VH-VL binders against Large ribosomal subunit protein bL25 (rplY). Designs and how they scored, part 14

Target 1, 192 residues: Large ribosomal subunit protein bL25 (rplY), of Marinomonas sp. (a6w1c8)
Amino acid sequence: MSLSINAVARTQEGKGASRRLRNEGLVPAVIYGGETAPVSISFKDNELLKAVGTPGFLTGLVEVTVEGKTEQVLVKALQRHPSTGAVMHMDLQRAQADKAITTRVPLSFINAAQSEGVSKQGGRLTVESKLAEVRCLPANLPEVLTVDVIKGQLDQIFHLSDVILPEGVELVSLLKGEDHDQPIARIGKSKR
Short names: E, the ipSAE of ESMFold2; O, the ipSAE of OpenDDE; V2, 0.75 times the mean of E and O plus 0.25 times the DockQ between their complexes.

## First folded at step 5 (VH-VL)

Design S21 (from O3 with heavy chain S57R Y101W G103S Y104G E105Y, light chain A50D; framework fv_rolinsatamab; at its last look DockQ between E and O 0.01; V2 from the best seeds 0.00; counts 0 for: pae E 13.0 > 2, placed apart)
Fold by OpenDDE, look of step 6:
Structure S21 (fold): chain C 192 residues (1-192), chain A 121 residues (1-121), chain B 107 residues (1-107)
Amino acid sequence: as target 1 above (192 residues)
Amino acid sequence: EVQLVQSGAEVKKPGSSVKVSCKASGYTFTSYYMHWVRQAPGQGLEWIGEINPSGGRTNYNQKFKDRATLTVDKSTSTAYMELSSLRSEDTAVYYCAREGWSSGYDAFDIWGQGTLVTVSS
Amino acid sequence: DIQMTQSPSSVSASVGDRVTITCKASQDISSYVAWYQQKPGKSPKLLIYDASSLQSGVPSRFSDSGSGTDFTLTISSLQPEDFATYFCQQYDDYPLTFGGGTKVEIK
């Protein structure tokens, strides 16, 4: 289920407006996409901090409520303070039910410990990629993509093509061709 | 023509207060923040604070927070800066300058002509 | 506070010369920098803002570059009317702060 967060519409634009918002403990953001005009909004920094720390907020659909109106969005960009890491700005893209979205989804590797490569051959699973870019309709957006490595052997490399894809979900890299089947993990012995 | 016209030079004793005015014309007064900046003789520029003429919200440089008061009169499109407990170090030219509310106007594009405030015993 | 360290404090140049003024911010301020020109007895005049946007009416010989912490104002070919003091400013965070200024003098 989608996460939810409240925002307030704002009318002032520019760096000065952003400076003032930050000074007031607010984070500027923009919602864009579709045929509707972009909407400038602000979040309370404390609420946003909590949201950003919630799994799925940065990779999944989010419900943003502005003045009683709720929209489904994806976090497309997050700007952070170079020193403190505080969120300074967010770009939020509207999710339309009938329009395919592109976003990155977490990868989950299961059964590594039970794999022959690990359990019998003394190997360890090393994850090379924690996220994968997918294309799908909003309703089909998974919270996580699973890679079952139960059959993994020592020195085996897992690729994007090994991901278990839900219905309606495509891996963007694989759409570009077989030569874009990138490695995402391997079972091997640790090296110095 | 867009312009900011400030009040005339002031000579003040230490410990007294001064109130400088800045009259705006040629644009919508409430659509721009008004800033105050001072410049001591032969020195650089120092930001004092800002005010939103629409609602009166202010932000101050902490250095001046206890002595500076920014106000506006919307009916006359005039901004005021009052500085209390004057010291000799407060001797400077004081400027008002506007900042826009939209992108493209994030800097001070219009300045007053400046008001010299001299603090001497 | 964000400090804006401007250099040099003064420069002697001739008409036609290329003049470069540098401003270093004490922290990353993205491109939130403005440049002003001030002539004696006059108020500052905005030249460039957002580290790229030339103010209307400002000659094209004025340009700037930089992002993050290092910013540069360049006058490609100095003209007689360009002898003045120049200031950088950051507006990324409160308090707003200015550089110390660079006086461009006749050589």
Scores: ipSAE 0.674, ipTM 0.877, lowest interface PAE 0.8, mean pLDDT 94
Fold by ESMFold2-Fast, scan of step 5:
Structure S21 (fold): chain C 192 residues (1-192), chain A 121 residues (1-121), chain B 107 residues (1-107)
Amino acid sequence: as target 1 above (192 residues)
Amino acid sequence: EVQLVQSGAEVKKPGSSVKVSCKASGYTFTSYYMHWVRQAPGQGLEWIGEINPSGGRTNYNQKFKDRATLTVDKSTSTAYMELSSLRSEDTAVYYCAREGWSSGYDAFDIWGQGTLVTVSS
Amino acid sequence: DIQMTQSPSSVSASVGDRVTITCKASQDISSYVAWYQQKPGKSPKLLIYDASSLQSGVPSRFSDSGSGTDFTLTISSLQPEDFATYFCQQYDDYPLTFGGGTKVEIK
């Protein structure tokens, strides 16, 4: 359901403090945004590795608990070791319940094989966009946006307006005007 | 004036221990990490470890972890490095150095004058 | 351990020369590098920190360029007091490590 991770507060600053945290198996991070001052925290590296591997952690809302206080945040930046890929630092932005957020959500295309275009007309689904930019309150952020292509015929083009939106969720591109309804998928003739 | 003043040269026998002191003045002793670095004659610099004078927390170079002990005495603003089981290869000048973390950099901005430790039979 | 490979080991130069010393880290250390000058019988003196920042009181003829793995200390116009040994140091990760040193000698 909800993604959560525990953090430890830290008061030390500077590059030496970050190096020391990593030596203890801790990854430094900063929580910022909203009307409260930024807070320096750290995560246990083994817990963070598991969390980062969890679907939605890097794209959705995460509950961070430090010293008994829980805040909802979004991962806005993540610095990795260039060789090992280990997380070296994270920037976490506070999500405010009454402030809309803008982020990218994965698109899931369902029922392609069952469509007439694919099953009866020799077509295949080609996905042109895997993500859509949404605007919504944090509580309304979906894990995935679904496009049902069951009624697709051969040569059908699916656009952002074909995405079924949950209540309270808007597509940023569609807010910009009529000419921003981009193609996101097609059922085209099968390529050998 | 910020200064680190170290104890005098020592001559030790193999297998013994040496304890070098480093007295700080001119700044808040507990606000900066203290590091220990050695330099064998004609050789480069080698990091031994660090200590936080505020809490006494240490981090060591694994090479020295079993033989080096870093401590502080906050009442006298003095840091100590003890090295046990001395070998002839431990003959070196030993330095204490302050890390400038509070200024936004982690480099060693103030160094002691060095203490020559000679290990010979 | 992060290895700091410094070259050359020594360089012979005359007053007024431009001297360059290179330092290569075995992995990306961002800007977490410092440079020190050491004269015979004296302790090292900090010249540059965070790759490009001059320590207070250090002449502007000293500069560093580089980021990631490759760093270069430059002395734009060598002065008599600059004949010394120079060391680079990384402070990105434990153990802290130094380059092997470059001795700048009078030609």
Scores: ipSAE 0.139, ipTM 0.585, lowest interface PAE 4.3, mean pLDDT 86
Fold by ESMFold2, look of step 6:
Parts: sequence; structure tokens; C-alpha cells
Structure S21 (fold): chain C 192 residues (1-192), chain A 121 residues (1-121), chain B 107 residues (1-107)
Amino acid sequence: as target 1 above (192 residues)
Amino acid sequence: EVQLVQSGAEVKKPGSSVKVSCKASGYTFTSYYMHWVRQAPGQGLEWIGEINPSGGRTNYNQKFKDRATLTVDKSTSTAYMELSSLRSEDTAVYYCAREGWSSGYDAFDIWGQGTLVTVSS
Amino acid sequence: DIQMTQSPSSVSASVGDRVTITCKASQDISSYVAWYQQKPGKSPKLLIYDASSLQSGVPSRFSDSGSGTDFTLTISSLQPEDFATYFCQQYDDYPLTFGGGTKVEIK
């Protein structure tokens, strides 16, 4: 609910209709999932450009308003023009309050510079995973997950089990078993 | 509100083991490191070790690494400290303490009430 | 291990006095120090962390200063409830270590 955007319903679909919408400065999108039929919508290009540039829009819950009706959604897919990078189409999945969602959340590695491994032992933090896949109810979805590496030593490898998790949040890989506690960062020797 | 409640006092013989529990409530157990600290009667504080409850990773004071074992039970939000091969100098109050994000990464913002462990022959 | 040397080991002071407690680290620990208050029969209570940050709910008469190896906790106007033992703690390097404590006695 930290991010919102308005959309309009549309009835024209298919590649011809989508191309005409984009020529009019509109970006086609679809909201799907849940118990309700998919809804075809469009966004104003300038409004969508501002929204996708906002931190958290592509990775968190977004409120979309269509004809006075609001829905919480996750950005599932986004198609960009290969040459210009312009958004051409967006797929949105409904988030339901009583059903767990699975999505990727950014990892924030903090205090690396202060760690003994970096500050005193000549190491540097190498991040191997910038996102982690979580499972939680929508109300519990964190905007970021923190890994505090202040206690890191040279040659230390950090794993998914080192992530600090808010209540109600699980890491999908760890649900698969202990052999899926994958490395996410390491403090290794500095390359000058 | 936020609380750490430890198990009751224990009297032990030299050579035995003790396992102290620390039940957390009022916060997300897996989001905060848990530390164990002891205080001998009339003495200062001594750090035993830490555990990350979300994955069980531990780091021990080398003084205790061969005798101390830290574990957690996420389903009951409970941390445990087991100390083996007890000696009379292990007589102390044992505390669990939560490392707080708002108070610093190794500073302990919430403490349990303490568990007196008495080791006597 | 980093040794934390507190002084004095005890101090006797009157209500309203300024009390200063020092803690010296055996090596440079930057600002990674915390201060705790412990009343008889109670658990320690965090006062100040990171050599400047006052914990929520701690009276403003508590402050600290220092960096590197020399750190100071100051109680600007001692109150009757400040009778306690005070400990410093470093968290720059493992193992985490505490000072020996300073008992503040109010008469």
C-alpha cells in the first residue's frame, strides 16, 4: 500500500489493439489470479514510467485502481522494447489477504565496511544473491531483508540461514531442506 | 510485551550438564540474534556465545567452545544453552539477551531474568 | 581478546553530583561500545550504544563520549534511582567482552 497507480479498463485486446494503445501513450496490462476473472487494463505511459522508477514498485505490493475498484497486485512480468527499454506490457497477479504469496525480496547486506574481515583483514564483500524468494501472507511481505555482516571474518561465507526474517516470513529455499541453504555472500580477499 | 523468560534455578554436581531455556515472546523470534552471558556471584559479565535463530548459526567464545551448545526451537520461540563438564567455577547467573537492531548490532536491548546455576560438590 | 578496563571500581556520590566512569580498551575499537546499568538482583539494562546513541526510555542525564580506546559514561545530575553497577561492553571483535564494572553508591 506504499505504492499506487491508476488504470483504465480496456476492451480491445490482441497485438493490433495493444500496438494502437501504445501509439496513444497507453501501456496494456492484465490483472489475473484469485477467484475473479482476468481484467484487461491500461496505464498512461507517463504515469507508469514514474511508477516503475519508484523503488519497490516492481518487487512489492502495488495498489491498482480501476474504475473506482482497488486491488493489491504483484508485478509478475514486464515486457520491454529491446532497443528503447520502454515498457510494452505488464502482467499483474492479485494478492489475496488469506493466501500465502511467493515473491522475491531484495537482500540488504549491511555493515560490511565495519566488519573485521573487510576493515582489518583485507577482505571485501562479494554479493552472490541480491534477491531471496520468500513465502508469506501479503500483510507480512517485507520491503527488504537484512543480512548483517558486521561480525564477518575473512573467508566467511554467508548463507540464506543468516538472513534476518520478520515474523510470518519464510525463505522458500530453506523450506526445501537444509541442503538448500545456499550461499548469498562472502568476504574474500581483496582484488587491487 | 517483549519478554525473555528463563527456566528456574538449578543445582548440579561437578561433571554433569545443565540446559537452560529462554522463551521469547512479544517479537519475531527469528529476526534477532540471541546471546548468552553469565555472571559469577559478585563478579562481572562474561559472553558465552550467540545464535542466529533463523538458521541456527552459532559463534562461541573459545573459552566455552568445547562445553557450550546453543540451540533454538523456532516452533516454541525458545533458545537453549547447554553447558557440560560443569565445575564449581561455573556457578553463575546465566542470562539470555537479545541483540537489538535499534540499539546496535552487538548491544543487548532485552535480557532474560537470569537463571542461577549452582555447581557444588 | 580485547580487554575493557573500567575505572573507578566504585564511587560514592551525593544526589545531584556529576559522576564520570571511564572504560579503556586494550586496542582501538572505534566507537563500538555499549553501556549497561545493573541494579542489585536485576538483569543489566542497556543505556547507550555506538558511543553516542541513547536507548529509548533512558533519561537524558546519561551521556557518553570517546572513541578509539578511551570511553566515558557521564551522569550529569545523579538521582537516587541511579544507584547501580555500570558496565561497558565492546562489540568490535569476538569474543564480546565487558568491563569489570563500577559500583555507584548514593548517600
Scores: ipSAE 0.006, ipTM 0.471, lowest interface PAE 13.0, mean pLDDT 82
ESMFold2 (binder alone), look of step 6: mean pLDDT 90; pTM 0.934

Design S22 (from O3 with heavy chain S57K E105D D106E, light chain L96F; framework fv_rolinsatamab)
Fold by ESMFold2-Fast, scan of step 5:
Structure S22 (fold): chain C 192 residues (1-192), chain A 121 residues (1-121), chain B 107 residues (1-107)
Amino acid sequence: as target 1 above (192 residues)
Amino acid sequence: EVQLVQSGAEVKKPGSSVKVSCKASGYTFTSYYMHWVRQAPGQGLEWIGEINPSGGKTNYNQKFKDRATLTVDKSTSTAYMELSSLRSEDTAVYYCAREGYSGYDEAFDIWGQGTLVTVSS
Amino acid sequence: DIQMTQSPSSVSASVGDRVTITCKASQDISSYVAWYQQKPGKSPKLLIYAASSLQSGVPSRFSDSGSGTDFTLTISSLQPEDFATYFCQQYDDYPFTFGGGTKVEIK
């Protein structure tokens, strides 16, 4: 449902200390947005490494606990060390219950092997997009969006409009018009 | 407005010490690190060290660690850089500079006007 | 220590010219680079921080490109007030180090 991570508040005294925090095994971050003032925080780098490696952490809602208080946030920006991939800084935006959020959600393609195109016509499913950008209230944010390809025939192309949308979830591309209904997968001819 | 005002020029003999002041105004003194940088006439910039005015914690460039002492007086919002065992190569303009906060990292956003220290016999 | 190498040491340019100054770090510094302008007899002035963020009040003709080890300061259309010495600086690790400077001269 929600991923969680603990953070430590940075005092006014610690302002302007991003590199020093990194040398102590801490990663600086800022929580901003909503009606509350921005707060500077830090994460332990080993805990953050595990969290970032968890599916949904960078795309979904995250619960951050600082000084016993928990807030729901979205990762809006992340800076990584170029060679190690270690997170060096994060921007976290507060989620508001009555405000729509925009984020990317993984696409799951089901029933490909059972489709006529794959099972009887010698085709195979090729996935062209693994994520879709959605807009919804935080409470309606899905962990995955499903595309059911069961009725797919050979040479069928699946588009964003084929995604099964839960109540309250919209695809950002489709809000821009019908000419933004991009292909996301196809069943193509394959002889092995 | 935010500003840093440094003490006046000094002429010192080799082997002596100099103490340069940097008075801050227009912001919360204890919320930002203060740095010291020097520049020999016509030359490039060289970092000496930093101090956290709140707790007094310092970090130094190894080149200056044995001779430089950074301190602050919170009651007057003033930072100090003392350099001992002066030699002719220490002739330079010495700057104090405030480390700004951007969330991603910090650069020196406000600089003092500089203090010329001349070391000669 | 991280070495910052600037080139060229000087460049002669006319008003309206595009000027580029290169800064190379001896190791990866991500985006932790700042650029400063210094006019004769004056203290340095911050132009750009975090490799791409323009300091408040600095004209949009100043920009930085690059990440990791190679950074370039560009002045898209040189103005009379831009004749100065420019320095890059890394603040990724101690000690903080500056490039040798590039003097932008008229002609």
Scores: ipSAE 0.005, ipTM 0.485, lowest interface PAE 11.1, mean pLDDT 83

Design S23 (from O3 with heavy chain S57R G100P E105L, light chain D93N; framework fv_rolinsatamab)
Fold by ESMFold2-Fast, scan of step 5:
Structure S23 (fold): chain C 192 residues (1-192), chain A 121 residues (1-121), chain B 107 residues (1-107)
Amino acid sequence: as target 1 above (192 residues)
Amino acid sequence: EVQLVQSGAEVKKPGSSVKVSCKASGYTFTSYYMHWVRQAPGQGLEWIGEINPSGGRTNYNQKFKDRATLTVDKSTSTAYMELSSLRSEDTAVYYCAREPYSGYLDAFDIWGQGTLVTVSS
Amino acid sequence: DIQMTQSPSSVSASVGDRVTITCKASQDISSYVAWYQQKPGKSPKLLIYAASSLQSGVPSRFSDSGSGTDFTLTISSLQPEDFATYFCQQYDNYPLTFGGGTKVEIK
């Protein structure tokens, strides 16, 4: 599902400096990339805090609406205040329909309890990687990638190649070759 | 290629004014702030002020507010710094420098080559 | 005004040395600090912004650490082209201010 947030343009006088924006409860951001010039925007701190806490906001496509125009963007950088954790700035890159994007997507492991390794062989699933880096067109970006461990036996190791890939989605590590097929989870012997 | 090209060196008399130009190319002029910074011989860097080329809004270092005037000509993508009531201590290399419209990227990523202004009687 | 104090004012070093330069702000500036390199007769060149972000094209031997009031620029293995003067700058509050500079010179 598309996530959305409203922004205010800051091309008008007095809105360019980050210090001035912070005093007004606004967080500066820039939208860049694609065929059009960068645009400076700001978010209300309260709205941005809620958005950043939403699953997929920092890793997926986000719709930003400024002055009635909506653009799809990807969060490329986020600066936080060291003490408060408050967002101080964001870099947002435009998504182009015909250009592949690279981002991290959460991994979801299903059917562990139903596997023989867990249910009958005294094992437990241990997740070693929670995210995978994908390359795909914006329209094909999934919210989550699934790893089905139903056939797992005790001592089974699951790798990136075990991820169920939707059409049009590639794993960046696997594009580098088979020797980059890293372990992501295992069914190991449970011990008290 | 993004570049800022400044006008040539100037020799001025005390009490006069100088106007230094900075011509931008290779990017959208109105999408970046333009700053002016000076450096006296053997000394450090001193910020004079900034201008938003889009709306013409300026912010000045209080030390220079009564003498410095920053302007832009959008038709030629050129920024100007005028400094009036010149004194010998105004002898310095004057730089223009570009800043993205980002609170996070408020650093000066591209600099002009500098213009030496010598104030002598 | 926020005062930026650099130390040392100069350091003599050899190629391959690890060089560290410190910058102290008179008040908390979070991560709104940039570092510039200037060679004699040349304009300053941006190395690092937002305390930790390397400018495109800057070698990975340059890094910095710190937040709040204390910042350190590190050159992990000094190269011949690194002999220059380095300046820190805060951009948290007006007026923007620079450190006094640190000259890295050949031993």
Scores: ipSAE 0.007, ipTM 0.477, lowest interface PAE 9.8, mean pLDDT 84

Design S24 (from O3 with heavy chain S31D S57T S102H Y104W E105Y; framework fv_rolinsatamab)
Fold by ESMFold2-Fast, scan of step 5:
Formats: structure tokens, C-alpha cells, sequence
Structure S24 (fold): chain C 192 residues (1-192), chain A 121 residues (1-121), chain B 107 residues (1-107)
């Protein structure tokens, strides 16, 4: 099914002093962007904890329902408590079907164990970037971007240009020029 | 499109009052707290107070509470800061700033351009 | 009042340098700290809130680390547009207070 979560509209007293919501088991959030004004909402912390643990919730499109009204949003920012990891606040941006969005998508590195660098040359894959910033229409947003390292040799460095891109998806860094093709992983020899 | 536009520079005599305006546009005025901050020439930022445009409730820095008055006019989406009993030490740029779209962390995401208030001896 | 002590007061740097600015609160403020950039003659601009969250549109070279009383703003590779004064701010308790500012100057 699709990813969805219910929210409660915040009353007037919750604005600017929303920290009081924490004591009531509620997590404040804001829906912004698109044609309509920003809306202050809150999530029940137990429902939000379950949702955040669901693959794709933080990177994909999410349906948020407030008082029977449903909107499609992206999680643009999420603040966690430094020691507990509990979600303290969320920024949700409205998705518009005809407007490009930017967000960070997880990178998945496949076939490392089968590469000559790892299997025959005593190397190991070290991941330097776990996320890549993409630009695409909402309908084209992938859940994951794949990097195939099967042909990797010892000391091989993989860059953003090695990412396999679906139709309609661009990497933001590569739009800035050739010198922004940053390293994302390498097969190196390390024992210690 | 979200903007805060402040009134023009003022030159005042010691002992008088000044009233600075801050007109909001591009968002729902009553959904965000408005703050006032000043900056004396060559110095840092100093918080004066906050107002909730929805209810009119205010909180002030104790240093300013006896002289500063924060108000709003919902019909024009305008916030005001009045500072009375002016001294030379009140010469500063005065800013209005919106508490961000987060509402929970109280960071200032949109600032007015500033209003220079000069208090001559 | 919560005092925010910022250091250094100024730093001379070149394009491409890593710049580090420190902010110390007189008491535990958890993660209720924001960072602002101010260019001469302009209003402050929000960079970071809640200690680690980048404001929309702010380049990824800006980052914060810390919680409790010690906070650090890092600019990983200084660009020409980054020469400015930087301020930290706590919003844990009233009155809201700012650090003294750090001016990042051309070497």
C-alpha cells in the first residue's frame, strides 16, 4: 500500500510554544509549500515512531491526513533528540505533480563480495556517502539508487557518475559541473 | 514572496518615543510569533521581545519591559515596536523577525530589512 | 540569563579553508541553538536551527556539532560569499540571547 499517517491540527496556543506538546506525547510538524499557507500539525509520537521506521517514509512521498483532508508531502527536515533519537520536529513540503523536487535518496552498493578487488585482492568496500541529492518530478522519485561495484579492483574509487539513474532523475551535484563528481565509495586495503 | 518590510529611519531627541512598523506579506500573519531584535553600531544582536499576533500576548526582555511596547494590527498584517524614554544608548538598527515555520524551535527564518533609530543629544 | 560565549571574535581565512567557530552556553540548552550569517549592511540570515538542521537553501558546507553547552559551526570549504559575521543564538529560555559574533575576514 501507500505510506500514510494521521495528524492532528494544532490549536492557536501550540504556535511558538509547541514545546508543551512534548509532554502530551505529541510531535510538532509543519506542512508548507505549494499554493496554500503553511499548516501547523502534530503527530502522536507512537504513530510517528512506527511510520519513521517504515522504509521509504523519510525519502519518498507520504500521505498526511488532517481532519479528513489528505495531502502528499516529502519529509524535508527531521530533528532527533541527541541522546534518545526520538523525533522532536518535522518539516513537510507539499508535493506538486508538475514541479521538480529535490531530496536525498539512499545509495545501495551491490556485488562488492563478487568483485575482484574484494574477492581476489584482499580489499573491502568502504562507503563514504550513504545518500545522494536528486532532482526529479514526484512521480519519478526512486526509493533507492544503485551503484554496481562488480568490476571494482583494489584501490578503485567510485564516484557519483557511477550511480545508475532511472528515467527522469538527475543528481544535483553533477548539474554543477564535472569537478563536482565526488567520491562515494572505494575498495581499499585496511586491516586495522 | 514571504517578506517583512519595516518603516524608514528615524532621528529622535532624548526623552522622546519612537514607533517602528513591520508589515508582513506572503503568509498568514496570525500563524507566527513576531520578534524584535536590535543591533547597536559595531555591536551584537540583542533580543527585545516577542508577540503572538493571534492573541496579542507578549514576552519582554526585562531590560526593555518598562519602555518597550509590542502591538499588532491584524487588519493590515503589521507589527509595531514602541520604545519610550529614549537615550543615546538606544541608537541602533531595530529588526523585526518571524519565528520560523517550525514554531517549536523559535529560530528566526525571515527578517525585516532593519530600521535605523538615531537618538541625538 | 543564559550567556552565549562565542570564539574567536575574528578569523582570517582564504577561499577553500576549513573554518570553525565555537559557541558555549552558560547552562545546558539541549539542542535549542541557531546560527545566523550577517553581511555588512544586511539583515541576519538563518543557517542552522536545532543545533544540526540546515535551513532550506543553505549550502551543505555549513554544519553544526554539539549539544548541551558546547556548539561548533563548521564551514568545510570557505567560498567568497561566506565572508561575513556569524552569530549563535539560544532559544531554550527567556530572554533569548546571542553570541558576540565571529567575523570571517579575507586573509
Amino acid sequence: as target 1 above (192 residues)
Amino acid sequence: EVQLVQSGAEVKKPGSSVKVSCKASGYTFTDYYMHWVRQAPGQGLEWIGEINPSGGTTNYNQKFKDRATLTVDKSTSTAYMELSSLRSEDTAVYYCAREGYHGWYDAFDIWGQGTLVTVSS
Amino acid sequence: DIQMTQSPSSVSASVGDRVTITCKASQDISSYVAWYQQKPGKSPKLLIYAASSLQSGVPSRFSDSGSGTDFTLTISSLQPEDFATYFCQQYDDYPLTFGGGTKVEIK
Scores: ipSAE 0.007, ipTM 0.448, lowest interface PAE 10.1, mean pLDDT 84

Design S25 (framework fv_rolinsatamab)
Fold by ESMFold2-Fast, scan of step 5:
Parts: sequence; C-alpha cells; structure tokens
Structure S25 (fold): chain C 192 residues (1-192), chain A 122 residues (1-122), chain B 107 residues (1-107)
Amino acid sequence: as target 1 above (192 residues)
Amino acid sequence: EVQLVQSGAEVKKPGSSVKVSCKASGYTFTSYYMHWVRQAPGQGLEWIGEINPSGGRTNYNQKFKDRATLTVDKSTSTAYMELSSLRSEDTAVYYCAREGYSSGWYDAFDIWGQGTLVTVSS
Amino acid sequence: DIQMTQSPSSVSASVGDRVTITCKASQDISSYVAWYQQKPGKSPKLLIYAASSLQSGVPSRFSDSGSGTDFTLTISSLQPEDFATYFCQQYDDYPLTFGGGTKVEIK
C-alpha cells in the first residue's frame, strides 16, 4: 500500500509562528527541492503521529496531498520535542523520477530457523544491522531488503554483500569498495 | 513608517483596573499579531499575551489569564490591554509589540510601542 | 515554562571591545530565539531573530551563534551607541519567555 498523508497549505497573506500551529494541533512542514518553489504546509498532529509510527514513513517515499495535488517526498529532517518526542517541524524533499535518492531500508532476515546453524548446531541469529543505506531511483525503492540465511552454519557472519538486491538498487557502503562490506548478522552459539 | 503609539502613564489604586491602548499606523493592522509585554522597574521583560487583530483570537500567559483581557478595535487600528484586580506588584511599563513576518518560520517582535507606565499605589 | 538564563548579568567594556553574551534555554528551542537591545527609558529594539538572522537596519557587528539550548550574542567591535541592556527571548512555546538581561556598561 502506498504511504500517504494529507496536508494543509499555509495562509498566503498571513504567517503564523510554529508554536501557534502546534497550539491548534498542527505541525508545520516545508516541501522543497526539484525546480519548483518551496511550499509551507501543516499536518494535523494526530494524523502525523500515526503516520510517523508507520514502517517506512521516515525512510521511504511518502505521498503528500495538498489542496488536491499529490507529490512524492522523502523526510529529510524532523525536529522533536526533547521531553515528549512530539514532532515539531518537518523538512520534506521532493523526489524526482530521474534523480537518484539515498535513504535507509529495513533488512529482513529469512529462513534462520531452517538453517543448519540454528536448527542442528544450536545457534541463534543475531542481527547487528536492521537498516541498510541504499541509492536508487524513486521508482526502484524497495520496502524491504532480504537476506536469506538458509545456508548459514554455526559461527557464520553475514555481510552487506549477502543482501539480495533488486534491479536498480545499490548499497551505498559497497559503492565505496569491498573493504566497506561490513557484518550485518551472525549465527552464534546460544548455549550457556 | 510603521509605528505603535500607546496611551499615557496611569496611577491606579489596588483593586482597580487599567486599560492601556496601542494605536497602530503605517501597516495593515489585521495582518500581524499584537503582543503585550511588561517590565517592572529595574527588572526583565514578562510576556502577557497575544491577539490576532483579524479574528480577535487570543493566547495568554497563564499567570495573567484570569486578570488580563486583550481586545482590538479594527476601525481605529487600536489594540487594548485591560488588567483587573491591580496589585502593587503590577507596577510596570507595559508595551505593545508587533509580531513581524519573516521569510521563514521565525516571528519576533519587530516594532514596539513606546511603553505605558502604570503605577499601582494607595 | 521554558527558562532563559543569561550571563553575565553585566559587563564593563570599552569602545572597540568584542563583547559576548550567553543565553541558555532550559530545553531545546531549536532556533526560535530573538535578541533585543534596550536603552534606558526606551522600548526594546529587535536585533536578531531565528538565532542568526540580522534584522534590517541593524549593524553587521551584531551576530548570534548557537542552536538547541545554548546561544551567544556577539558584538564584534563595541560602539558608543551599543551601551545598553540586551535580552534574549524564546518564541518556541507558550508562554513566551525572556532572559534576565545583560547590561553592557562603559568601562
């Protein structure tokens, strides 16, 4: 399902301080980038709280609808209240179909229970990295990247190069060379 | 030029009320929030509240909520601050100030009135 | 309420000196900070808003640095007209609050 949220454009002739918007249950944000001017918008705080809690909202492409017009954006920055964690401001960058984006995508480790390392050798999968930084065109952005650990033996270490990459997706670390192929998971002894 | 002109100094007895005016000129009165701030002699600045002249919407510092009333008269481009149940501790210079608009999210008090001294004594 | 703590409460300086005034917020206020100058018997005058933006008509010798909780106002080369009291203000949350002020006095 496409991740989407509605926003309200801010008044043309008047501008309110961000604190007033928050007092009204609104969270200010700006959409910028591409070749069009930045647009000031606001989100209802209850809708934004639910959206931020949805997997992929802070890391993936989001469709923002303002006055009937929908744009694809990436969350590039957000400010949170230090004590409450409430979102106070958000910077949203427009995605362009022909420009590569860099973002973090969740890693999913499959078939651990069926591996020999876990099922026959008393091991347990320990995940060291839950996200991987990818570079791809917006249309190629996956919701999840899979690591198949079915052939894992006890003491085996899985690296970024073990990630199954869909077409058009690159891992940023691997673009820097083979010496950046860092561990992401291992099957280690679970016995006391 | 943008200007805020306040009413003159007042001497009031404890328990009475005072109403200070702030007349705006040189800009569209209804396009900017108006704030009220006070300063006791030799002390710092204390925010009382704000009003949107367009709709009359107000927000108050909780300390003053039960005693302060902010209003506007759009026909004369004048803002008013009324403070009731005056105490000696209310002796202060009272300022009106316009919340300016910048190109960003940041609004500060760009124009201030000259101040109105309110003295509360028996 | 967000408390704004200014230091020092006063500083004695000579024309040409570099003067630094510090303002500390009791919680993160991002860049929602303004600085005002007040001369005796006069109303405050806006110098800086959004923690770094110089108000139109204010001399370039005034600057701010900082974000989050710690902010500083710097006057790079103090002029005779700069002897005044300076206040910081947060406008991130209600109620709006001001620092206690720093009086810049002639040495």
Scores: ipSAE 0.014, ipTM 0.496, lowest interface PAE 7.2, mean pLDDT 84

Design S26 (framework fv_rolinsatamab)
Fold by ESMFold2-Fast, scan of step 5:
Structure S26 (fold): chain C 192 residues (1-192), chain A 122 residues (1-122), chain B 107 residues (1-107)
Amino acid sequence: as target 1 above (192 residues)
Amino acid sequence: EVQLVQSGAEVKKPGSSVKVSCKASGYTFTNYYMHWVRQAPGQGLEWIGEINPSGGSTNYNQKFKDRATLTVDKSTSTAYMELSSLRSEDTAVYYCAREGYSSGWYDAFDIWGQGTLVTVSS
Amino acid sequence: DIQMTQSPSSVSASVGDRVTITCKASQDISSYVAWYQQKPGKSPKLLIYDASSLQSGVPSRFSDSGSGTDFTLTISSLQPEDFATYFCQQYDNYPLTFGGGTKVEIK
């Protein structure tokens, strides 16, 4: 999917306080990586608010246009105001077609209500992790990773190894060994 | 060594103007905003304004906007604060201070000048 | 303007004491607050920035906690060189404003 946002370039000289940019209705960000020098940029706060609310913006590839030039980036970090949730700063990493990227992708659990654990054994699905860290080429980056819990029984624990992986996608934790196969959900006994 | 060195003490008459200098050394002068802060004897700190030495753009405390003028001379790495229409209430130590930058964010005043006492008396 | 209300205005303490100074902003300033130490006849010295980050070279006995509107500077074990005036400052919005100062005096 092609999500895009326009940005304004900022030079190293005159690189300023977050408050100066906010006074102009701008949010600071940095684009880095790709064997190229980091570039300071800013987004219009109303455009960024709309973009952040768009599915896939924080987890997928984003096209950023600066001074008429477009490049693909990943949102690697985003700082929000604790009370308002307004975006205060953003770190963006350049994506290269031939270089693997690492990012967090949402987990979607399907068929919980149809499982024996939920439908016949009085259980409820409890999600313990909503994201998984993946490694893949940019072209292979999924919007979501699916965990099918249809065969779940009461007291069953689902792990990262239960995630359905698309071709070319690896889970970072599993690359470290089977002892890093973290629990991500369980069908537990619900209090009545 | 990063250092800000200010001009010497001034004694001025009410209604006159004063121009204080702040010479920077040990860093790239144009890469950091410069601020001016004053402190009346025995009192707290009061922000006057800021200047971007690269482009010369300024932001002022509204209280001083009509009387304060911040400038820079890039060739000598020197910042200036001029305050006009001086009153006895302007008697204070005037400081220049460098704004540090971290991750594109405003950082605090990490380096300060030694201060310049301006005395306004008749 | 954002008002920074600092308390107490003065505190008498002995070497080894724990000293706490509070600073209250009139509106939410997130973590955009710094603390400065000023000794008589000297310029202010930066101690803490971004509410909790200790400036390089500043002893670990200095710390801050807080976010939003309420901030606290703590000196865990007061040393002779710590008798000074302390100021908080917000840099969230213009004009930049300072607290009224807290003088830490020898008891």
Scores: ipSAE 0.019, ipTM 0.514, lowest interface PAE 5.6, mean pLDDT 85

